# Ledger of designs, part 323: VH-VL binders against q9umr5

Target 1, 268 residues: q9umr5
Amino acid sequence: SYKPVIVVHGLFDSSYSFRHLLEYINETHPGTVVTVLDLFDGRESLRPLWEQVQGFREAVVPIMAKAPQGVHLICYSQGGLVCRALLSVMDDHNVDSFISLSSPQMGQYGDTDYLKWLFPTSMRSNLYRICYSPWGQEFSICNYWHDPHHDDLYLNASSFLALINGERDHPNATVWRKNFLRVGHLVLIGGPDDGVITPWQSSFFGFYDANETVLEMEEQLVYLRDSFGLKTLLARGAIVRCPMAGISHTAWHSNRTLYETCIEPWLS

## First folded at step 12 (VH-VL)

Design qi53 (framework fv_nofazinlimab)
Fold by ESMFold2-Fast, scan of step 12:
Structure qi53 (fold): chain C 268 residues (1-268), chain A 123 residues (1-123), chain B 112 residues (1-112)
Amino acid sequence: as target 1 above (268 residues)
Amino acid sequence: QVQLVQSGAEVKKPGSSVKVSCKASGGTFSTYYISWVRQAPGQGLEYLGIIIPEYGTANYNEKFKGRVTITADKSTSTAYMELSSLRSEDTAVYYCARGSLWFDSTPYYMDVWGQGTMVTVSS
Amino acid sequence: DVVMTQSPLSLPVTLGQPASISCRSSQSLVRYTGNTYLYWFQQRPGQSPRRLIYKVSNRDSGVPDRFSGSGSGTDFTLKISRVEAEDVGVYYCMQGTYWPPTFGQGTKLEIK
């Protein structure tokens, strides 16, 4: 039998978005128990990420407890950050493959339709004024807003991403690192045609420097300091990079070629 | 400085398959995108697909999905394009072209092109 | 798929005269990052395509200064300030903003 699969959706999303993914899994791994979590759907996806982590944690605990051989996580977009935190805060998770499906692991810095809907008169250059306020940090999108021109504000004000990435100190950092390192495989998926995740390389722990030049994971302080275990995982052979051109943001969970190449091999 | 050298011309029967090679020399192979483009005699350019040799991740123009397969062998710095179920309409010159570094902004730079491989499908 | 439309399709030019080729896309080519991935290629008779211009207006190394690219959004132009005999060939625009990349139908530049 195959390990159960838990799916965590993204911003302004719901379980409905994964109907094709479920079809693919059923075709290649018949009998797999797939649970798409119906929490924080639609507008509720704007709730603070720590609140979402708590809710998803409560939902995944019984699923993991019933699967002695382990589970797989497929976490899409913003959901990948929820899963990052789940793996860190749970001292008893039994996740084998954590499949991060175009998730802004180092943050977001780009003008998207989602931001224009929320903040219609703002540009990415001015969003730091809103996002790095206490009020702004009550919105999930601001929890991973990472302005490379105001890194000092990001480090001081980010209530979620800076902490989970170990970019700012936290009392639980050592425990979070120990917990995260129990993951079997970290499968990173993303690509240049996503159109929403900015920079797209954020899905691979790359990010802008102060000049908006993208630096790779191995050049990031979080990697070099091994703040939450990326360097250890890479050395262990546990990080899988699966970049693919030609996939738009809303197509990562519904493209058969992507599924067969990047997801299917990691669903034991 | 990098050069792409393709395999020689092929004549195939309808229903068969063809596999064209593209060998890179003079630069790093695995970290760049490799695209495949074709051109029917007297016609324009048509995009087939792309691969990142470092990861073996290929994707295809929807028009050719199911018939085209792109692969790469990093040890020989060679990319391959295989087209199956050949029809007379597949008669064309097939080109490989190098894109940007896989971690860069866009894969479709196509700054270095192979010399082309003529594939003729005739009964 | 994004449709790329070139005009004219046939461009007879007298040696030493300027030439201009238009390329229009069915939707804006400005990527979410603010960059525009519009390219121009030259194909001389019997040869592989050669990239002349990338990101609207940047010339490749070895491309003569007489070639220039301009435009924004959906409207782009390739200009040759002074046509030379070696410029004979077919010119293609290409968009790389949306998958799959698509080409214009080509403009055949001939000496009259």
Scores: ipSAE 0.805, ipTM 0.909, lowest interface PAE 1.3, mean pLDDT 92

Design qi54 (framework fv_nofazinlimab)
Fold by ESMFold2-Fast, scan of step 12:
Structure qi54 (fold): chain C 268 residues (1-268), chain A 123 residues (1-123), chain B 112 residues (1-112)
Amino acid sequence: as target 1 above (268 residues)
Amino acid sequence: QVQLVQSGAEVKKPGSSVKVSCKASGGTFSTYYISWVRQAPGQGLEYLGIIIPEYGTANYNEKFKGRVTITADKSTSTAYMELSSLRSEDTAVYYCARGSKWYDSTPYYMDVWGQGTMVTVSS
Amino acid sequence: DVVMTQSPLSLPVTLGQPASISCRSSQSLVRYTGNTYLYWFQQRPGQSPRRLIYKVSNRDSGVPDRFSGSGSGTDFTLKISRVEAEDVGVYYCMQGTYWPPTFGQGTKLEIK
């Protein structure tokens, strides 16, 4: 029998977005129990990420408890950051495959329609003024805003991403690292035509330096310091990279070719 | 000095399939995008699809989805493009072209091209 | 799909004279990252395409400086300051900002 699958949606999203994904899973792995968590939907996805982590944690505990052989997570966009935190704060998770579907794992720095809706007069160059305020940190998107030109402000003001990435010290960092390292596989999916995640390489733990040159995961300080276990996971053979060209941000969960290539192999 | 060398010309009947190869030499293969482009006689260029050999992650222009399959063999530094259910309008020169490294900003760089493979579909 | 439109489609030119080819896109080619992925290719008779210009204005290694690219947004130009006999062929613009990449119809440059 197949392990249960838990799905966590993204910004301005809901469980409805995954109808095609559910159909694909049913076709290839019939009998799989798939739970799409219907929490923080639509505008509620703007709530602070730590609040979302708490809510999703409460929802996943009974599912994991009923599946002693393990579960898989499929976490889309912003949801991938929720799942990153879940794996760190839960000292009892039994996640086998964590499938991160075009998630800004090192943060976001780009002008997109989502940001224009929330902050219509702002550009990426000045959004740091809003996001790195206490008020801004009450919005999920600001919790992973990572301005490479104001890294000092990001490190000091980010209440979420800088902490889970181990870029700023936290008393729970050692425990969070231990918990995260229990994951069986970290499956990273993303691509150059996403159009929203900026830089798209953030989905693979790459990010801009101060000159907006993208540095790969292996060049990041968080990797080199092994702050939350990426270097250990890579050495263990537990990180899977599955980049695909030609997929837009809203199509990762509804593209059959993507599913068959990057997701299906990890749903034992 | 990376070169892409393609397989020889093919003559196929309608309804059959063709598989064209593209072998890279003189440089790194697996971490670069490989695109496939075709050109009907006397016509312009048309994009078919792309692959990253290292990961086997292929995607296709919607116009050809379901008929085209792109694969790669890292051990032989060779990419393949297979087109099925051939029609007379599939008669064209098929090119492979190297893109950027998969991690760079754009996949569609196409700085190095194969010599082309003529595929003729006739009854 | 993004439509790329070239003009002229036929360009007879006298040796040593300048030549100019226009390329227009159906939507802005500025990527969300700020870069513009507009390319120019040359195809000599019987040969594979050869890239001349990448990202609007950057010449490839080995491409003579008499070739230059310019433009922004939806309007792009390839210029040859002094046409040589070896320049005969078809020139294509291509956008790589959006999937799938799309090409202009081609401009056939011929010597008068």
Scores: ipSAE 0.822, ipTM 0.908, lowest interface PAE 0.9, mean pLDDT 92

Design qi55 (framework fv_nofazinlimab)
Fold by ESMFold2-Fast, scan of step 12:
Structure qi55 (fold): chain C 268 residues (1-268), chain A 123 residues (1-123), chain B 112 residues (1-112)
Amino acid sequence: as target 1 above (268 residues)
Amino acid sequence: QVQLVQSGAEVKKPGSSVKVSCKASGGTFSTYYISWVRQAPGQGLEYLGIIIPEYGTANYNEKFKGRVTITADKSTSTAYMELSSLRSEDTAVYYCARGSKWLDSTPYYMDVWGQGTMVTVSS
Amino acid sequence: DVVMTQSPLSLPVTLGQPASISCRSSQSLVRYTGNTYLYWFQQRPGQSPRRLIYKVSNRDSGVPDRFSGSGSGTDFTLKISRVEAEDVGVYYCMQGTYWPPTFGQGTKLEIK
């Protein structure tokens, strides 16, 4: 009786990270069919996001086909961007709740320990030199790198985020918007103690201006132009904001209080 | 200027529950973090938890999880802290304090404090 | 949890003389944004805590300029250039970089 749940992991992550989330769902919604997708795990999470979108698309099609009443998506970190693109490119998705767990929906601009594994001498101020090259765009993290001091380079070089956000033109933009608007609920989760997503307000479609002042979703051109439907969804009452303090980046999928407050209410 | 006014002193028996209120006036309530901190007589400060009234999203110091519940009523601009299964060690002054706006990067600003509520747990 | 250690715990001072309180954290308080969320609070007898300093060195509105904060990483200092009678009370440092926020044990400032 409960709709199936599809889980999409994040950067350098795998299905193993969701053990606690599955326990919580089983406790509150026993009998729910939960599928945690084992694609692009670990180092494979560095593959270009459009490649990941194609792979995840192939995996979700049969799950959605078997669930005529609809499905829910829970998408963590980088996985939230994969799910955004899935909802745009699939003209037949039946997603009810899209639950975005601390995903950099407007991009990432921050020094984090995980970047030293890829670019050990790079700082956030210099990463634009690598990310906004054709070579850099072959890495998932660079597909959503959004340097607020080099917005012109971001708009011209981003092969993924600038396109799905409608910040740069694409032939499929109208169709992507129509498809995305079929979602029942867009549930945005994030918080100030995340420690990885920078600015953390990116999880709520807020982002830095050129002075590194965070502007909220309603002040973004993406929202004002309604490029992929955020303004329309908000007007429908379909956007849910669920910010919570005290949760680190790797704890969003393993915190019972967070689950009960922000996730459980949206699983039908 | 925002002012926080707390409910009056309470005397409770071990094993009971207490619910302390914190009413805000003189500014926006719902979009600011509200923290709860306690202080045992003659001791230092200990953090209990936090809430964003606009969304009802509360989280707690692990030490108190299962016993503390923080809620808010936006219509009355009032936050509440309920502590259950009371022990003598819970005897303390309980404070509410205002943090930053929820979109700011630092929730633990605590620039405005309530006057405190003495909770005494005795048989 | 981050441990905050203050010294001295008792600070007797002569009126008009300077006073200094040290605060050490068990790990660096620099947040991923580059800011350091170290605060200083004053609690006068029978009163609620009052914030004096935020982000290491910034004075709150209405706080006298004789109060100053400094430090970086794990070591922080609150200084009072010329102690006045109204400064009697307990001073606490607090870190807000990591959940949960934690306080030092407090320094009681007394007039000799």
Scores: ipSAE 0.846, ipTM 0.916, lowest interface PAE 0.8, mean pLDDT 92

Design qi56 (framework fv_nofazinlimab)
Fold by ESMFold2-Fast, scan of step 12:
Structure qi56 (fold): chain C 268 residues (1-268), chain A 123 residues (1-123), chain B 112 residues (1-112)
Amino acid sequence: as target 1 above (268 residues)
Amino acid sequence: QVQLVQSGAEVKKPGSSVKVSCKASGGTFSTYYISWVRQAPGQGLEYLGIIIPEYGTANYNEKFKGRVTITADKSTSTAYMELSSLRSEDTAVYYCARGSKWFESTPYYMDVWGQGTMVTVSS
Amino acid sequence: DVVMTQSPLSLPVTLGQPASISCRSSQSLVRYTGNTYLYWFQQRPGQSPRRLIYKVSNRDSGVPDRFSGSGSGTDFTLKISRVEAEDVGVYYCMQGTYWPPTFGQGTKLEIK
């Protein structure tokens, strides 16, 4: 039998978005128990990410406890950051494959329809004024806003991303790293035609430098310092990169070619 | 200095399949996008699909999904495009073209092209 | 798919005179990152396409400076300041901002 699969959705999203993913899994791995978590849907996805982590943690604990052989996580967009934090804060997780589906792992720095809805007159160049305030940090999208021109503000004000990436010191950093390193496989999926995640390379732990040149994971201080285990995982052969051109942000969970190439091989 | 060299012309019967190769020389291969484009005699250019050889991640224009398969062999620096269920309308010159490095912002760069492979589908 | 429309489709030009080719897209080619991925290709008779211009206005290595690209949003132009005999062929614009990449129908440049 196949290990259970837990699905965590993204910003302004719900469990309904994954109907095609469930069809694909049922076709290739019949009998798989798939749980799409129905928490923080729609506007509730704007709640602070640490609040979401707590809620999702409570939901996944009993699922993991019932599956001693292990579970797989499929975490879409913002949900990939929730899953990053879950794997770090849970000292008892038994996740085999963590499949990160176009998630801004190093943060977001781009103008999107979601940001324009929430902050209509802002531009990416001035959003740091709002996001790096205490009020802004009450919104999930600001928890992973990463302005490469204001790194000092990001490091001091980010209540979530800077901490889980080990970019700012935290008392629990060693424990979080130990917990994260228990993951069997870190499967990173993303691509240049996403249209929302900016830079799209954030899904592969790449990000802008101060000149907006995208540097890859191996050039990031987070990787070089091995802050939460990326360098260790890569050396172990546990990081899988699966970039694909031609996939828009809302299509990662509903494209058969993407599923067959990047997701299906990691569901045991 | 990178050069793309394609396999020779093919004549195929309707209903058969064809597999065209594209070998890279004089530079790095696996980390660049490779696109496939075709051109029917006297017509314009039509996009088929793309691959990143390093990861084996291929995607296809919806018009050709189910009939086209793009693969790569990193050890020989060769990309392949296979088109099945051939019709006379598939008669065209097929080109491979190199894109940017996969990590860069624009995959469809197409700065280096193969010489083309004429595929004729005739009964 | 994004539709790319070129004009004129046939362009007879006297040697040494300037030539201009227009390309229009059905939607803005400005990518969400702010860059515009508009390309120009030249195809001489019996040859594979050769890229002349990338990102609207940047010339490829080895392309003569008499070729220039310009434009923004949905309207783009390729200019040849002084047409030479070797310039005969078909010119295509291509957008790479959206999947799948799409080409204009081509402009055939001929010497009169």
Scores: ipSAE 0.866, ipTM 0.924, lowest interface PAE 0.7, mean pLDDT 93

Design qi57 (framework fv_nofazinlimab)
Fold by ESMFold2-Fast, scan of step 12:
Structure qi57 (fold): chain C 268 residues (1-268), chain A 123 residues (1-123), chain B 112 residues (1-112)
Amino acid sequence: as target 1 above (268 residues)
Amino acid sequence: QVQLVQSGAEVKKPGSSVKVSCKASGGTFSTYYISWVRQAPGQGLEYLGIIIPEYGTANYNEKFKGRVTITADKSTSTAYMELSSLRSEDTAVYYCARGSKWFGSTPYYMDVWGQGTMVTVSS
Amino acid sequence: DVVMTQSPLSLPVTLGQPASISCRSSQSLVRYEGNTYLYWFQQRPGQSPRRLIYKVSNRDSGVPDRFSGSGSGTDFTLKISRVEAEDVGVYYCMQGTYWPPTFGQGTKLEIK
């Protein structure tokens, strides 16, 4: 009798990407009910993250209601930010393990093939002009764009990440913190060979300062102020760090060694 | 300054296993990547795998997956590389090498190397 | 896996003369954040490898300035301005941009 598992995909992704993950779970935890949410697939993953949060919320409510013992979330890439917001906006979630697979928890600042597809002539140094506009904030990728050289614009214009991280004020911040703290375990997974998430340490709540030096979670104001509960979770022993070298961005959900080391132990 | 000291030479039979140790002294151990590299007699260098001792998170070159296991004991600042189902072509000097801090920019820095451990596989 | 190709594989050099070793990668070694993780190692007979150069052109502490690294993208060079007797050994290039790290075949430098 294993707790049900809910899987949330990433940017330009679909449920098909998780076929190996489902195989691994079935082998180690036979009988587990795994639901891979088929919302906001492909190009629809570009919709504003708050819109995605609303859609995923409606999908997860009946699953959580049927599992009084609790559920686990496995959230990949951009999906990890959706799950961050879900845990904050839901007053009644019963999530035990929130497993974040290479998600840019402090944001993204890097040139990747995904960005070149969307903005072929832009470099990371000038994307702030697009992303921190009202038009740019209608795209999910801009909702977590975090330019360390324009932190004032990020704080003022980010309609999603700055709010869920408690970096900018919101009327619901106290309730969001209370809700997030209900989680049993926050399992952070990522690594240096990801190749997409920049800096890769964003998956562990690390991020660039103004000189592009990466600072750890414990040095972030978000952590020091305990804005949404990271310091409280760490003190409770509820944060698990599982970094692994040699895993590319599209392989986190299909590597057996990664699964056995970082995911399997947290699926009760 | 950090030094890596490896265990002594081993002679093994085909089909057996060998476990080589790599002890760090003179600096912080657990927060650095530790890589394993081998070199057959008169041949070049071949990468085996890597570990972050603090988290016990190891990964392996696909060529050796299923036969190699890398572990670490933080209390003794020692990393281990175990190779099973030994064949004559596994005869080589095995090296451990230190990468950067796990939170740093690159795992494959390899600025400090052990002295090497000769493993001979013969019948 | 990324293939690293060195030339020449055998390099006999007269003492005091310059030496040059080339290393070519099967794909660009520029990482997503803009750094190029190409390294050069020296292995003297019976010893473990010693890193000479990191990130294409940076010399390690204690490495004489007669050693220099250069290159970009897929083509890299290690130069020794004046070969000394102690330079005898095998030189390897290595890429650390892609998993798994891979090495060139090695270039054996000998005094003729």
Scores: ipSAE 0.874, ipTM 0.928, lowest interface PAE 0.6, mean pLDDT 93

Design qi58 (framework fv_nofazinlimab)
Fold by ESMFold2-Fast, scan of step 12:
Structure qi58 (fold): chain C 268 residues (1-268), chain A 123 residues (1-123), chain B 112 residues (1-112)
Amino acid sequence: as target 1 above (268 residues)
Amino acid sequence: QVQLVQSGAEVKKPGSSVKVSCKASGGTFSTYYISWVRQAPGQGLEYLGIIIPEYGTANYNEKFKGRVTITADKSTSTAYMELSSLRSEDTAVYYCARGSKWFSSTPYYMDVWGQGTMVTVSS
Amino acid sequence: DVVMTQSPLSLPVTLGQPASISCRSSQSLVRYEGNTYLYWFQQRPGQSPRRLIYKVSNRDSGVPDRFSGSGSGTDFTLKISRVEAEDVGVYYCMQGTYWPPTFGQGTKLEIK
């Protein structure tokens, strides 16, 4: 018997996007119970990420309770940030593999069709004015907007990402770190042809410095300070990096080669 | 100065497989992309696939999926391209080419090329 | 896949004269982060391809300054200001913006 798999979708997404993923899992791990959470679908994915975390938390509790041997999470795009927060706020999660499919773990700094739809006249250089306002922080995409040229504003105004990354202090930080460290494996997946996540290296906890040079995870303050446990997990051998060229943003959950290489090995 | 040295020419029968090697020397191997490209006699260049040796993560041009497998051995700084179910149309010079570091913005840089390996498929 | 179209396919040139090769892509090669990954390669008879130009207009180390690349979006040009005998070979453009990378058909430069 295989551990149950819980799938959390991304921005403007729904369970329909995971048809191929479910098929692959059924082929390689027949009998696996896969639950794709149908919460915050479509435009509801724009709701503040803490609101989404609360809703997904309520949905995963009974699934985890029914699986004393543990569960796996597969979290796509924005959903990877939801799962980051779930692992921190849940005192009793039993997650073995947390598989992050092209999620902006250090944030987003790049123009997307979603941002243009929501803020048509904005450029990435000016979006900080909107996103780092109280109004902007009511939108999920602004919760992980990380302008490397206005880091002071990001640290002060981000209501979500700066807190879960331990970049700004929070009363629950110690407990969140302890909870996150219970995860068995952190499987990071992403690649240069994604086309949406900017920089794509954000999926591996890399990010722009003030000169827009991408620095890797091991050079980030959040890693060096071990703010939420990345350094501890890496030392434990619990972080898996699985970068793959040739995968576009909407194909991470529907590419067989990607599945066989990066996902399948972690679904015990 | 990095150099890519490929294995020698092969003559194969239809239906067999061929495995071409590409050994890197004079620089870092594992953290750079390695691409494979072929060129049929008198024809242009055709892309086969790519690997990041450090992670073993390979991906392939859809045209060759199911027949091509790219692997790497970090201990010997060697990448391999295996093509199965060979047809006469697979007769070509096969090249490996080094891309950028895996953490760079683009993988397909191809600034250093191997000397090429002639694979002839005939019955 | 992105289609790369070169013209001319055959380019006879007198020594010392300029030469120009065009490359067109079926869609814009500007990537989401703003860079354009258009490359030019030279292949001399019996040799591996050698990269001359990367990101539209940047010359590789050791490439003579008589070679220059230009263009934007879907329309790119490789120019040789004064053709020399060692320039004989086939020239390929390549796009690296979209998977899979694709090449033009090649332009054979010959001395007439």
Scores: ipSAE 0.869, ipTM 0.923, lowest interface PAE 0.7, mean pLDDT 93

Design qi59 (framework fv_nofazinlimab)
Fold by ESMFold2-Fast, scan of step 12:
Structure qi59 (fold): chain C 268 residues (1-268), chain A 123 residues (1-123), chain B 112 residues (1-112)
Amino acid sequence: as target 1 above (268 residues)
Amino acid sequence: QVQLVQSGAEVKKPGSSVKVSCKASGGTFSTYYISWVRQAPGQGLEYLGIIIPEYGTANYNEKFKGRVTITADKSTSTAYMELSSLRSEDTAVYYCARGSKWFHSTPYYMDVWGQGTMVTVSS
Amino acid sequence: DVVMTQSPLSLPVTLGQPASISCRSSQSLVRYEGNTYLYWFQQRPGQSPRRLIYKVSNRDSGVPDRFSGSGSGTDFTLKISRVEAEDVGVYYCMQGTYWPPTFGQGTKLEIK
């Protein structure tokens, strides 16, 4: 039989967004138990990411306990960051495939409709003033705002992303790295036509340097220092890259070609 | 300098399939986007789909989904476009064209083109 | 899909005279990061398309400086300052901002 699948949604999202994904899984892996976590839906997705991690952790514990053979995670957009933290804070997770579906793993630096809705007069160049304040860090989107022109502020003020990426010291860093390294496969999915995740290469641990040139994962200090285990995972053959052109941000969970190519092979 | 060399002309019957090859030489193949575009006689250009050979990640214009399959063989630096259930309206010159490296965000760059493969569908 | 409209579709021109081709898109081609992915291609009789211009106004290597691209948003122009005999062919604009990439109908440039 197939391992259970746990799905974690993204910003301003809910379980309804995954109806097509559930259909695809049922067609190719009939009998798979799929749980789409119905937590932090809609506006509640704006709550601080550490608060979301705590809530999702409580929800996944009984599912993992009932599946001694292991589980798979499919984590969409912002949800991919929640899953990153889950794998680090859980001393006993049994996750086989962690499928990160267009998630800003190195952060976000772009003018999106979500930001315009929340902060109508803000530009990406000045959002650091809001996000790197204590007040701003109470919003999930600011927890992974990564302004490449104010890296010192990002490192000092980010209460979430800088910590889980090991870019700033934390007392639990060694334990978080050990826990994360228990994952069987890290499947990274994203693409140039996403339109929301900026730079889209953030989904593959690439990101802007100070000149806004995108550098790939292997050039990041996070990778070179092996801060939370990326270099170790790559050496182990555990990182899967699955970039695909032609997919917009809201289509990653509803495109059959994407599912068959990037998701289906990892749902053993 | 990279060159894309395509397979020779084909004549096919309606309902059959055709598989056109596109071999890259003189540069990096696997990490670049490879697009397929067609041109019916006397008509304009129409986009079919794209692949990143390194990852085998192909996607298709909705108009052709279910009939077109794009694949690649990294060991021979060759991309393939297979079109099934052929109709007379599929008569066209089929081109492969190179995009940017997958990481560089310009998949539809099309800076280098193959010479084209004429596919004629007739009974 | 984004619709690309070219005008004129037929462009007879006298040798040495300027030529201009218009391309209009059904929606803005500015991508989320601020770049505009509008391309111009030349197809000489019996040949594959050849890229002349990328990102609105950047000339490809080996393309003569008599070719220039300009425009913004939805309106784009390809200009040839002095047409030469070798410029005969069909010119296509293409947008690469949105999936799937789409082409204009083509403008056939002929010598009078």
Scores: ipSAE 0.865, ipTM 0.924, lowest interface PAE 0.7, mean pLDDT 93

